# VH-VL binders against Vacuolar protein-sorting-associated protein 25 (vps25): the designs that were tried, part 4

Target 1, 194 residues: Vacuolar protein-sorting-associated protein 25 (vps25), of Dictyostelium discoideum (Social amoeba) (q55gd9)
Amino acid sequence: MSNQVFQFPPYYHKEPFFTIQPILNTRKKQFQMWQDLILQYCRYYKIYELDINESIKSNSVLFNNEKINRKLSREALKSIIDDIIENGFAEWVDKEKEKEKEKDKDNNNNNRVLIMWRKPDEWASLIYKWVADCGLLNTVLTVWEIQNGDDSKKQEFHQLNTTILMKSLKVLEKQSKCQTFSQDENVGVKFFSI

## First folded at step 4 (VH-VL; framework fv_pimurutamab)

Design hF6 (from hF with light chain S30R)
Fold by ESMFold2-Fast, scan of step 4:
Structure hF6 (fold): chain C 194 residues (1-194), chain A 121 residues (1-121), chain B 107 residues (1-107)
Amino acid sequence: as target 1 above (194 residues)
Amino acid sequence: EVQLVESGGGLVQPGGSLRLSCAASGFTVSSNYVHWVRQAPGKGLEWLGVIYSGGSTDYGNEFTSRFTISRDNAKNSLYLQMNSLRAEDTAVYYCARDSYSGYDWEYFDYWGQGTMVTVSS
Amino acid sequence: EIVLTQSPATLSLSPGERATLSCRASQSVRSYIHWYQQKPGQAPRLLIKDASNRATGIPARFSGSGSGTDFTLTISSLEPEDFAVYYCQQYNNWPYTFGGGTKVEIK
């Protein structure tokens, strides 16, 4: 597995895949295929955020097929990403919240997108099951321990993006299965038996 | 009407070469994708390779070194060059269309009748 | 490459009976499965597209279902012309692969 590279699906090598199709049913299928490809690629390489400008500028293999000399335009990619967001598998990263006094050169949109091949409710279920299976219910864990601890090394959520993890903990919190709190410099969480 | 007609099959000795043709009518090969699929007598279907609308090609891993797909746009025809043939290459060879002209795609929607290649001494 | 396993290899039935054919993928192919029918001495013909969409001219007795790894082709009431070999094919993963086929034959 460690010596393998991502295997692109057959439709990745078809020229019209890289041009937005004018017929609605064809475009719907095309956008589903792009979603499938982007989510599978990101899952394979554990990529939680994509920088649209950087991906286009660097001719990322995800969006540039040199074999057929076709590249997804920035406009097409943004349309596809917007569709993925509407389907609940992505969201724009919040505008840079650091140093609010700095002038923003960008328009009223972000160029970074959070990729969620599993939605927060699915991560929530995986995390809660792990906590229960490891006998950690009614104990305090830190977000760091969930992401980087030895007990989570075999779990898919090991090194999970912090934003996605926090969204997943909020899902559990709404179900009364955990409570998050600030613990010094760390975020703590206590999981409850139901 | 869309039609594909294969030709060029026959008896060839092991180690020999053969070139198959696939003549298309009712559509333009340079605006579609066309595949070669083979079937050994009494066996299942095996995908061999494809030529894309732009002229680039891809093959199954087993076929890359011995088989070459090419196209003549003026004749609206495809070719399959087969080299270093073995008894195991005995099969009916089909060309099949994969329409990608703006409606829907990724189907082998039209097939030729096939041409039989027999590799034997 | 992804392996498609069709079962049973042979299905012996009488006209009027229901046929249920299985195609199982070694990993998820979403709904990117097509079904083909092949009669003796003839080229295959497209039957069902993307797991469940009947191709033009295909009678309503043919239906497809499934997603992920498990797919089914159903013929609700066999006609004499339906005795043939049926193949599933995936295009989700490179390279394209076909199942081994299910032969529907007269009992």
Scores: ipSAE 0.448, ipTM 0.720, lowest interface PAE 2.3, mean pLDDT 87

Design hG1 (from hG with heavy chain S31R)
Fold by ESMFold2-Fast, scan of step 4:
Structure hG1 (fold): chain C 194 residues (1-194), chain A 121 residues (1-121), chain B 107 residues (1-107)
Amino acid sequence: as target 1 above (194 residues)
Amino acid sequence: EVQLVESGGGLVQPGGSLRLSCAASGFTVSRNYVHWVRQAPGKGLEWLGVIYSGGSTDYGNEFTSRFTISRDNAKNSLYLQMNSLRAEDTAVYYCARDYYSGYDWEAFDIWGQGTMVTVSS
Amino acid sequence: EIVLTQSPATLSLSPGERATLSCRASQSVSSYIHWYQQKPGQAPRLLIKDASNRATGIPARFSGSGSGTDFTLTISSLEPEDFAVYYCQQYNNWPYTFGGGTKVEIK
């Protein structure tokens, strides 16, 4: 059997990588390295959402290095994720809307993050090119067909997270390259020649 | 003065073993990462392995079974134990410091002069 | 492993001329490329860190640029001591790898 485990970069095995560095220039490089690692790891395993508390609690190999006996603290991980969000490669997942009045909305507890190793505009370009190349312009496709259809099996966006796909279609809509026809459960989309 | 000095090279028969030393001055090996890099005559640089500040090690896949990196903190020195040597192991062996200054990290900033290992009958 | 391809293998120039050396990675290595200089009979010396940052003590005539897969080392005006072999190295992916080197030699 072929070995299908992720290969960590060399800097993953250096102790300072797991502690927020006090010097600004060193910290900027450290945060860029964490961004690169998190995005590459998530791309490798097709992980579109991370649960921060669960990752820390489970000692995920992404954030816990047993070889050097170092692990990233929750506070450090949150700081890194905030930086990735500012760079446009992640965003906090909207949680279920609170129905009961028992809990104040003053509690800003963000634990789940959407990971985008490709930004929505990159996915938009890949999807549009595929639609054009397959002669599917001016036909109606469903979101399901783009994600799960036989014609998209060899495309990188096959099985793409629905939230990211919808963001990507919105990019194309703003460019007048498609129009979505939504019902809450099913979405159709028609792509146009420009 | 920050310096690394390799020693222990020489002529070895195929199948033999040899231990190289790398002595550090001007810095503490246990607070840095130190690499071994080799260069065959007329060829390019090849990364062999590293010992991390905490004492753990990593090696290139070609070296894992035959080469071992260790250090002696009291002597501020590194060692490369080389076993089951082959003709293709003939090379100059360098040790190189991978620094962390609080400003920057991840570069081989100080290199030793190298020690020549010749594997021949 | 990431393969770094350096070109040309040999660059023959005269003192005072501009040297441009290329390093191409088989896959993106972000900006995580270092350049080293090796003179005959000597150990390598760190020249450029992270694609474009000169190491301490390195003259201003040396500069680096590039990101992703394509990197360039430039020597604006060659001095006699600059005739050497130059190596690029990546640290983005395990294991560390070096390019095959570019020899800058006198015409």
Scores: ipSAE 0.540, ipTM 0.781, lowest interface PAE 1.9, mean pLDDT 88

Design hG7 (from hG with light chain S31D)
Fold by ESMFold2-Fast, scan of step 4:
Structure hG7 (fold): chain C 194 residues (1-194), chain A 121 residues (1-121), chain B 107 residues (1-107)
Amino acid sequence: as target 1 above (194 residues)
Amino acid sequence: EVQLVESGGGLVQPGGSLRLSCAASGFTVSSNYVHWVRQAPGKGLEWLGVIYSGGSTDYGNEFTSRFTISRDNAKNSLYLQMNSLRAEDTAVYYCARDYYSGYDWEAFDIWGQGTMVTVSS
Amino acid sequence: EIVLTQSPATLSLSPGERATLSCRASQSVSDYIHWYQQKPGQAPRLLIKDASNRATGIPARFSGSGSGTDFTLTISSLEPEDFAVYYCQQYNNWPYTFGGGTKVEIK
């Protein structure tokens, strides 16, 4: 391909990596490695949500290693995701969001997971600094402008998942650094100097 | 008694080819990953490539066009085919076993003694 | 590729002294670092696995610590057989990379 591709870490090619290890200390290391891999892969391709069932069914390269003919089972992946959630880098997509997407058999609870290689507080800090640096304090921006506007094109949060962005704005609201308000299909936000 | 022994090194002319071998005893190469690592005189270690237990291979970017790793399961041995050799390829070449053991996933726990390749006119 | 910088390049000490060797990664490698010892004319030998776990047969005077970008190999009291070159290696990012080595030599 003409595009740069994600370079998998060496441990991705280790056969035991794809089988849940029976020794607790080894399993802890294995789960840390899976967390690092999933977060790095999702960051590289800007993937904010994973569909667990689809990833397994389609033999996603993230969970299926053709070079060693090994793939992660759905049960193993679920255990790994649960650990990542406990560490604060992921959360299950709730049923409210699922009802809006489509009336498909695929929209089951615990099927889609939000991936956060940066936690909402880190995104909040990056967004606030950008607003201040661009002289946009005390002006009104839309969520769309933060995600898709020309001024944010060079920022890592350009095209940031809306759920993560809204979580990040709530962090800033708790710090009295912004106020959000609804405008039908858009959410407006005004950032304040503290 | 778990051991790797390299052989086949020697003097080769620039542009020449050479095949190194790595013989394993005390374990089965088809059940492990085996790496090639080289070390130029007075310099550090440089990873060259690996053959996985299933027989697939991967290489460092500098080596993909000129070097090929292969395996003969019946002889419990690995090979490194080296083509279009340059003076910069002068080094001791080691094979090393990559073994899973508890907490360590990618440890090179057993190394051969190395074989010297000198590329000179 | 990840660059591992080892310092100092050479450490001159006497037997019985404490040796502290540094390995710094250009970006985070978690704790996915191994340490190897190489004596003149010999192959490398695995010393420390995953930043802090001694390999089989390695004396207790050798210890490793660190995570992220900063790693340390410590030899609490140098024995004559410990004068060698020490290499760190990462396996967090493809390809595998080694540090440039620290030579521990007798003063």
Scores: ipSAE 0.265, ipTM 0.702, lowest interface PAE 4.0, mean pLDDT 87

Design hI3 (from hI with heavy chain G55D)
Fold by ESMFold2-Fast, scan of step 4:
Structure hI3 (fold): chain C 194 residues (1-194), chain A 120 residues (1-120), chain B 107 residues (1-107)
Amino acid sequence: as target 1 above (194 residues)
Amino acid sequence: EVQLVESGGGLVQPGGSLRLSCAASGFTVSSNYVHWVRQAPGKGLEWLGVIYSGDSTDYGNEFTSRFTISRDNAKNSLYLQMNSLRAEDTAVYYCARDLYGYDWEYFDYWGQGTMVTVSS
Amino acid sequence: EIVLTQSPATLSLSPGERATLSCRASQSVSSYIHWYQQKPGQAPRLLIKDASNRATGIPARFSGSGSGTDFTLTISSLEPEDFAVYYCQQYNNWPYTFGGGTKVEIK
């Protein structure tokens, strides 16, 4: 049932899954399982950012299993997220952007995390292929058109998070496959034949 | 000394019902996971469902409406209630243990199975 | 659901020979594959857990390898008691699924 509701994996219903395991090899497997679950769940619902404190406070299904009365502690979740970041599938949201909303730094200890079930390199390849296939090489596109335009409606990157999209365009820039520029409060991009 | 013993199989007419039992010894069913797995004659293994330590259950999609797993903690036993049986349900039915704790998602002890034949 | 394809369906060998059994998943299951042995009239027995770890009491001639979509069970030198059906099983995705089995039979 891939198109109805998210199907949690079997290990999600094991009580030890929700308790940080004391044996290193078991904990490594546990953390890989948590990474797989978090990435697949976020991909299914198109969730690009998680708020750790809100997820814990709201008893998010991702981290709270009512069927077995088990939930992750905030400390356990943070350890898991740190591991996912080391593996390159997540990063903390920029503290400078969060500063605009924050009066008390104690309330925002790297609380928002960007989730990348595809790394920027993978998105870059998908976007470039689409641009080439649609005959849009050597034309100017806006970031908005890539995210929200009719031509991209059936692409996985339609509505892609802006931070991830910009990271992906940077990958292409380093390969000399595109160049970005500012356009009256929007970002334009021109893709090149290589 | 861990053992699982299934019983209650037999011949049943299409549309009929059977209740299978799985008696456990050497561990407590209330603190462990137990699965039901079936095997049609000459065919492979098919996972049917599980009961968790908290008495909640999950089933394979084909089984949700017709099959129910339960336990009796005082008797240290599990049950599989099978309704609206079809010829395709003809199989050996196994119960299998899955340890609560730091071991994950494997069936370390199986019963010997009980044969259910659905035929007219 | 994840489909596990085991090949060959039947492997005819003599005692002392090496057996190599394949299990392929329709999509990645990481390393979350277990292998079971089943003899006629008997319940399955756990052989290998998590692709490569022998279960307690399993002889050294049994080994497992693989990750992602391709997994292998190897029996380095067949003993008479090893002629049986072997099944792989995944627990990476709900529901649990088993392969169709490989029968290792005497030539």
Scores: ipSAE 0.411, ipTM 0.741, lowest interface PAE 2.9, mean pLDDT 87

Design hI9 (from hI with light chain N53D)
Fold by ESMFold2-Fast, scan of step 4:
Structure hI9 (fold): chain C 194 residues (1-194), chain A 120 residues (1-120), chain B 107 residues (1-107)
Amino acid sequence: as target 1 above (194 residues)
Amino acid sequence: EVQLVESGGGLVQPGGSLRLSCAASGFTVSSNYVHWVRQAPGKGLEWLGVIYSGGSTDYGNEFTSRFTISRDNAKNSLYLQMNSLRAEDTAVYYCARDLYGYDWEYFDYWGQGTMVTVSS
Amino acid sequence: EIVLTQSPATLSLSPGERATLSCRASQSVSSYIHWYQQKPGQAPRLLIKDASDRATGIPARFSGSGSGTDFTLTISSLEPEDFAVYYCQQYNNWPYTFGGGTKVEIK
């Protein structure tokens, strides 16, 4: 039982890890380390969205190390998140969720980020394999059934974030491996044999 | 220039205690990270614990209750206090430097080690 | 914890031959692997850092490669002083772990 909490990597306890490095090659390694940590932490706790301002204000252990008295500044964290986004493992979500609130917003107004420790292509492959293995090809499933159904309980994508799931289904649709459609007020999907 | 010298090893009865020393020269212990790593005869390397620049410590899970790392900044030295020793603790004990700064995390300098034998 | 499996356990070769040593991680460690050399009666010494970066003073015949779970240390042409035990070590996950070592010995 004692080891059921996330185990931080050794570099998390090094003071320079929390200060943006001025030398490009060192900073590149530092940003890769931060990406690895953020993605592993979010995967462990099944966190699909991070609230940056709340993480900073609450002194989240992800960004605040009390043992060495070091924490990431908000500006440093945003630089790291921007790099993760460029690498395809994250997306800003504040504009999408709050687009009716204001006109165009500056980058400094972005606060929520979608975290994708697996890219949509990888989720797509896992979902398709599961559908095939369970004999569900050429049957209709709902998005809800994929996320919450009994058949998917032991799959890593059980309770997968809806935005990521829809991105993954779009990947399969482009490969002619499924077709999505409106089914009353639900989204249905039919998977095809190749 | 940089050297680490371990001492204090010897023969100890099971259940006994022993304190190892690691004397550093050519760098400041309190400005860097120093690790303890052990190696049983004919076996591989096993990481035991570390003391951070700020003085905090961490240990491998099997060592947490029996082993304590400390340092004396004035003597530029580390210590490993070992309690409730078992036959399986028989090993050469090394201290190793992990340089404070950017892009480190490797053990660049090691002491020659000190042998601890736990036997009745 | 991450388990590092080194293979073969023993590699018997003659001087001048090429040595290829494997280190496999139980899950991805990115490129955060170091290689150490240990001669009988001596402390380990750093050879390769971060999978492929040769440490200061290490001859060009030593090279490292790999990422994720599979890593290789290569000695292009063995010299007498290269017969030693080699250990890989990861620092991607807590705690630090070492492989079981590969002994390179004279045939």
Scores: ipSAE 0.479, ipTM 0.766, lowest interface PAE 2.6, mean pLDDT 88

Design hJ10 (from hJ with light chain N92D)
Fold by ESMFold2-Fast, scan of step 4:
Structure hJ10 (fold): chain C 194 residues (1-194), chain A 120 residues (1-120), chain B 107 residues (1-107)
Amino acid sequence: as target 1 above (194 residues)
Amino acid sequence: EVQLVESGGGLVQPGGSLRLSCAASGFTVSSNYVHWVRQAPGKGLEWLGVIYSGGSTDYGNEFTSRFTISRDNAKNSLYLQMNSLRAEDTAVYYCARDLYSGDWEYFDYWGQGTMVTVSS
Amino acid sequence: EIVLTQSPATLSLSPGERATLSCRASQSVSSYIHWYQQKPGQAPRLLIKDASNRATGIPARFSGSGSGTDFTLTISSLEPEDFAVYYCQQYDNWPYTFGGGTKVEIK
């Protein structure tokens, strides 16, 4: 329910969870736990993009544990995000950051990250199944209708981030399962039976 | 080297209170997590709560209102304050260390336990 | 809470035999399961951590496996000192929970 809050796992309350561990095997486990937590939290609240500096500045509960008075440093969070990107569950979206190359002066210019608890191919499969199940194959839909339409209200991809949706449609397009096209101010898409 | 010793158990009447102690040696309680776990006669283990190295605490849902974990860093000791005791609280109470410098959330050293009997 | 169901409740075996103990979680706990050994009148002892990693000083005859909801503790060849009660514990979610235990007893 919408009035429920995210339930943090027990390891979120361990003080070393918030400090990059010096032992490689412990750090690998720590980074996997951070990945699981970040992806589960973002899925729960439907958060598709994180602003790293804003998350740290605002003391986001995701990265700041008031019960144990511990929080991730910006540098620790960036290391964790880099690992999540390597694993294919995130990517940098702040390409404009290159204009401001030295602003953060930590030799990492990116600040906004796209979070994908489901990869584009998983979203592609869910969207295609929905289109087929609703008898909408060989019918034109708009990207807006997929995201905001009444027919998709009960689907997990309702309100899906546009960048992730477009990546997912690209996956289907490469499989010859859809074709995207311009339709005035909207992007149209037609899904094909295989 | 590492040792945990519980004390303070005994017979208490229903509705009464009791405070258990856990004396640590071979490590510093303020640098580790310490848990309380209980075991009723002939039954399994039940996690009660934890005190983290920073001093914050968490409890199992059924224990939050009646049980309080605390510590005295100077004495290197932990305490479990038990209030409004019931027959169902009859158990051996263990304190157990949670080694955080390696693998987390496991109990590498346990005390021998102290028996609490709640009976009229 | 996550419920851990251990089976069987008792195993009656002879020294030299293989023991296989099951721990089943009501929800996925990934690999966040530990195993403990408890002898009569003694405190539990950590045996296996994170489903499959033997704790320091634990003999090679003990092994753990599994992920998700189904976990197994195996003792490849029972020694006299292995007759004890074994508990699984999850640390994936609050509150921490233990299984009901499996007693390995001599036949």
Scores: ipSAE 0.006, ipTM 0.461, lowest interface PAE 11.8, mean pLDDT 84

Design hJ4 (from hJ with heavy chain S56D)
Fold by ESMFold2-Fast, scan of step 4:
Structure hJ4 (fold): chain C 194 residues (1-194), chain A 120 residues (1-120), chain B 107 residues (1-107)
Amino acid sequence: as target 1 above (194 residues)
Amino acid sequence: EVQLVESGGGLVQPGGSLRLSCAASGFTVSSNYVHWVRQAPGKGLEWLGVIYSGGDTDYGNEFTSRFTISRDNAKNSLYLQMNSLRAEDTAVYYCARDLYSGDWEYFDYWGQGTMVTVSS
Amino acid sequence: EIVLTQSPATLSLSPGERATLSCRASQSVSSYIHWYQQKPGQAPRLLIKDASNRATGIPARFSGSGSGTDFTLTISSLEPEDFAVYYCQQYNNWPYTFGGGTKVEIK
């Protein structure tokens, strides 16, 4: 309803931003800026997965700046994504399981990356606090109810990506704050008071 | 020696137009981003707009319809065309360089400024 | 747009004293803030870039710190030439914005 669009930071309009910088300290700052931009853009539009090949080919405004006629190369984007993964804010969706180890891989058949502007531990804390605040401790919830239920409607994790949600629940399980289990067609979870 | 020199300021009537110039030396304007920043008497700095190395421009929201930034690469100069001027446009107007090779937005070299007074 | 609030508006100090100037952003700007000095009748001069890095030629008595929404410019021992107006500026969000300035004046 509103005509609100993502506002790019001023450094997005600098031509060197789109070229891998040769000096290590400058490149580190450049990669941090790309991380900040990618994470904030994805948060704004609720984008949990990026397809690298499609992002480059489709003239996505995230990686293609028409004002300065500059595009991030596929090589540069992959380097930036690798850095974001190292920092814990992204993961390859397919951990190369389809690579079929016996063959050379001329093409990258899996170019999808999971984007996490909040790490699983942050989501875990938000979800647990919500469960406690709503008096839902020691009750069974489904993953669907956490994502789509009326009680979570005003929470930031409403409609959270299932993979990220499951990672977050695993964090809580390691803290003995919940237990997940299969429940009919859904995954169920019971949260415990500490 | 890097130098930016603004000119073209003066007294203008409300509703009038004025074109400011910014002459650059010691660097090439088409290889850098150059900004216009203004400062009303006794007030702080206000960013007005920018021309990118490729020649495209961006402006603050209140300036888009009345102000136009352009450049002449052969003369190594920038221009600010100001239309439909109002008393609130009374200010010193600065041009400022932003490094092409920089990975952050800062104004490392400024001109001395040119005063525009909008009054009847 | 991001609003930068500088405080105090005026600092009245003597040479040799420490000056501490504050800049607060209405939203997080990470570390993407610069500080400028402006003397009467002169254009601004870059002092500190990216919250804490001194610009070329800037004396060691000037230092910057902070991240997120709270930033500080410190002058450890004021020299006569340091009495001026100081502005912070952010480049994290479009459009670029400046603070209202802090005037450091002689007591």
Scores: ipSAE 0.015, ipTM 0.540, lowest interface PAE 6.4, mean pLDDT 85

Design hK (from p6 with heavy chain Y100W W105Y)
Fold by ESMFold2-Fast, scan of step 4:
Structure hK (fold): chain C 194 residues (1-194), chain A 121 residues (1-121), chain B 107 residues (1-107)
Amino acid sequence: as target 1 above (194 residues)
Amino acid sequence: EVQLVESGGGLVQPGGSLRLSCAASGFTVSSNYVHWVRQAPGKGLEWLGVIYSGGSTDYGNEFTSRFTISRDNAKNSLYLQMNSLRAEDTAVYYCARDLWSGYDYEYFDYWGQGTMVTVSS
Amino acid sequence: EIVLTQSPATLSLSPGERATLSCRASQSVSSYIHWYQQKPGQAPRLLIKDASNRATGIPARFSGSGSGTDFTLTISSLEPEDFAVYYCQQYNNWPYTFGGGTKVEIK
């Protein structure tokens, strides 16, 4: 937003926040705080993927605090991301999808991570409720319509990342609440009343 | 062991300025985070601002233009400079330590006794 | 900013009774709530940190619980020295904010 800026939590301005703490209980709280910050920041700006190398190299404000002259190391960030993945709020983007492998831009490690401030089951619930509330049960919708249609403009899942949306539809499929199918270049989905 | 002692409060006219002091003992202000919190008579607590261990400061939005926090490391003391005072600034002003001590942080473990600032209406 | 709503504003009880104080946040603050006690003419005193952890020296009759938006401070059996105002505070979101307080007074 042009006149709006993300408000960092108070703990973001404490120097030890940017150094991995040696005591286990302190580190657990530190990692929980980093998870909360990363998820809140990404939710605020609708960021579904982070590039770790780019974030560190560009001194992203998320990981570099100029007020206290502290920044998170790449090693620290990787450890934090691993913890967030273990907690189910992130996952590594498939390395095979990267088109620049041929250019020596890739090394052996994954550097892009999918961020999910809401887990797929939570998105699934929100989407299903919207479909039911709009009287769209037992009709065919396209994935594009869910993401970009006028009827979803005021929903939090408007412009939702396609990978996360597809994961969310899989949750509903396992509950027998929808069925996905491919038609031409579009993915269609039909939602069922239970 | 840890103590915070505030001073400098008193009666001041609207539009005036006042500087409050907070003297610390039992810890080093340059190695900790110290906050100013105020409380109008009969009202609740209101966070005003903080000085970080490195010396940078942050304030509540209502206070950024009129209030300045500083410290003197040699005297182990911090100050609150208050300008353009209004009747609404009448309050007890507390300094409070925020200590990260391991798994605990972002809380105010020691407070001064408070110093009363009265701005006539 | 996050608004913390404490209820009731006043709780009138007798010594030996159980006190239950509520603090509700306008949006989730995880578990990042502290509780403070303030007696007339005195500075606040830290009671509970991070929703449920008693501060050093705080008697076992004080306990905290909750997460997200709904938090509770419980005093299992009121002692005479417990009649005071209690404030909750959040540190999840900038700026720091306090609740309006709950006054526990003698019936």
Scores: ipSAE 0.335, ipTM 0.722, lowest interface PAE 3.9, mean pLDDT 87

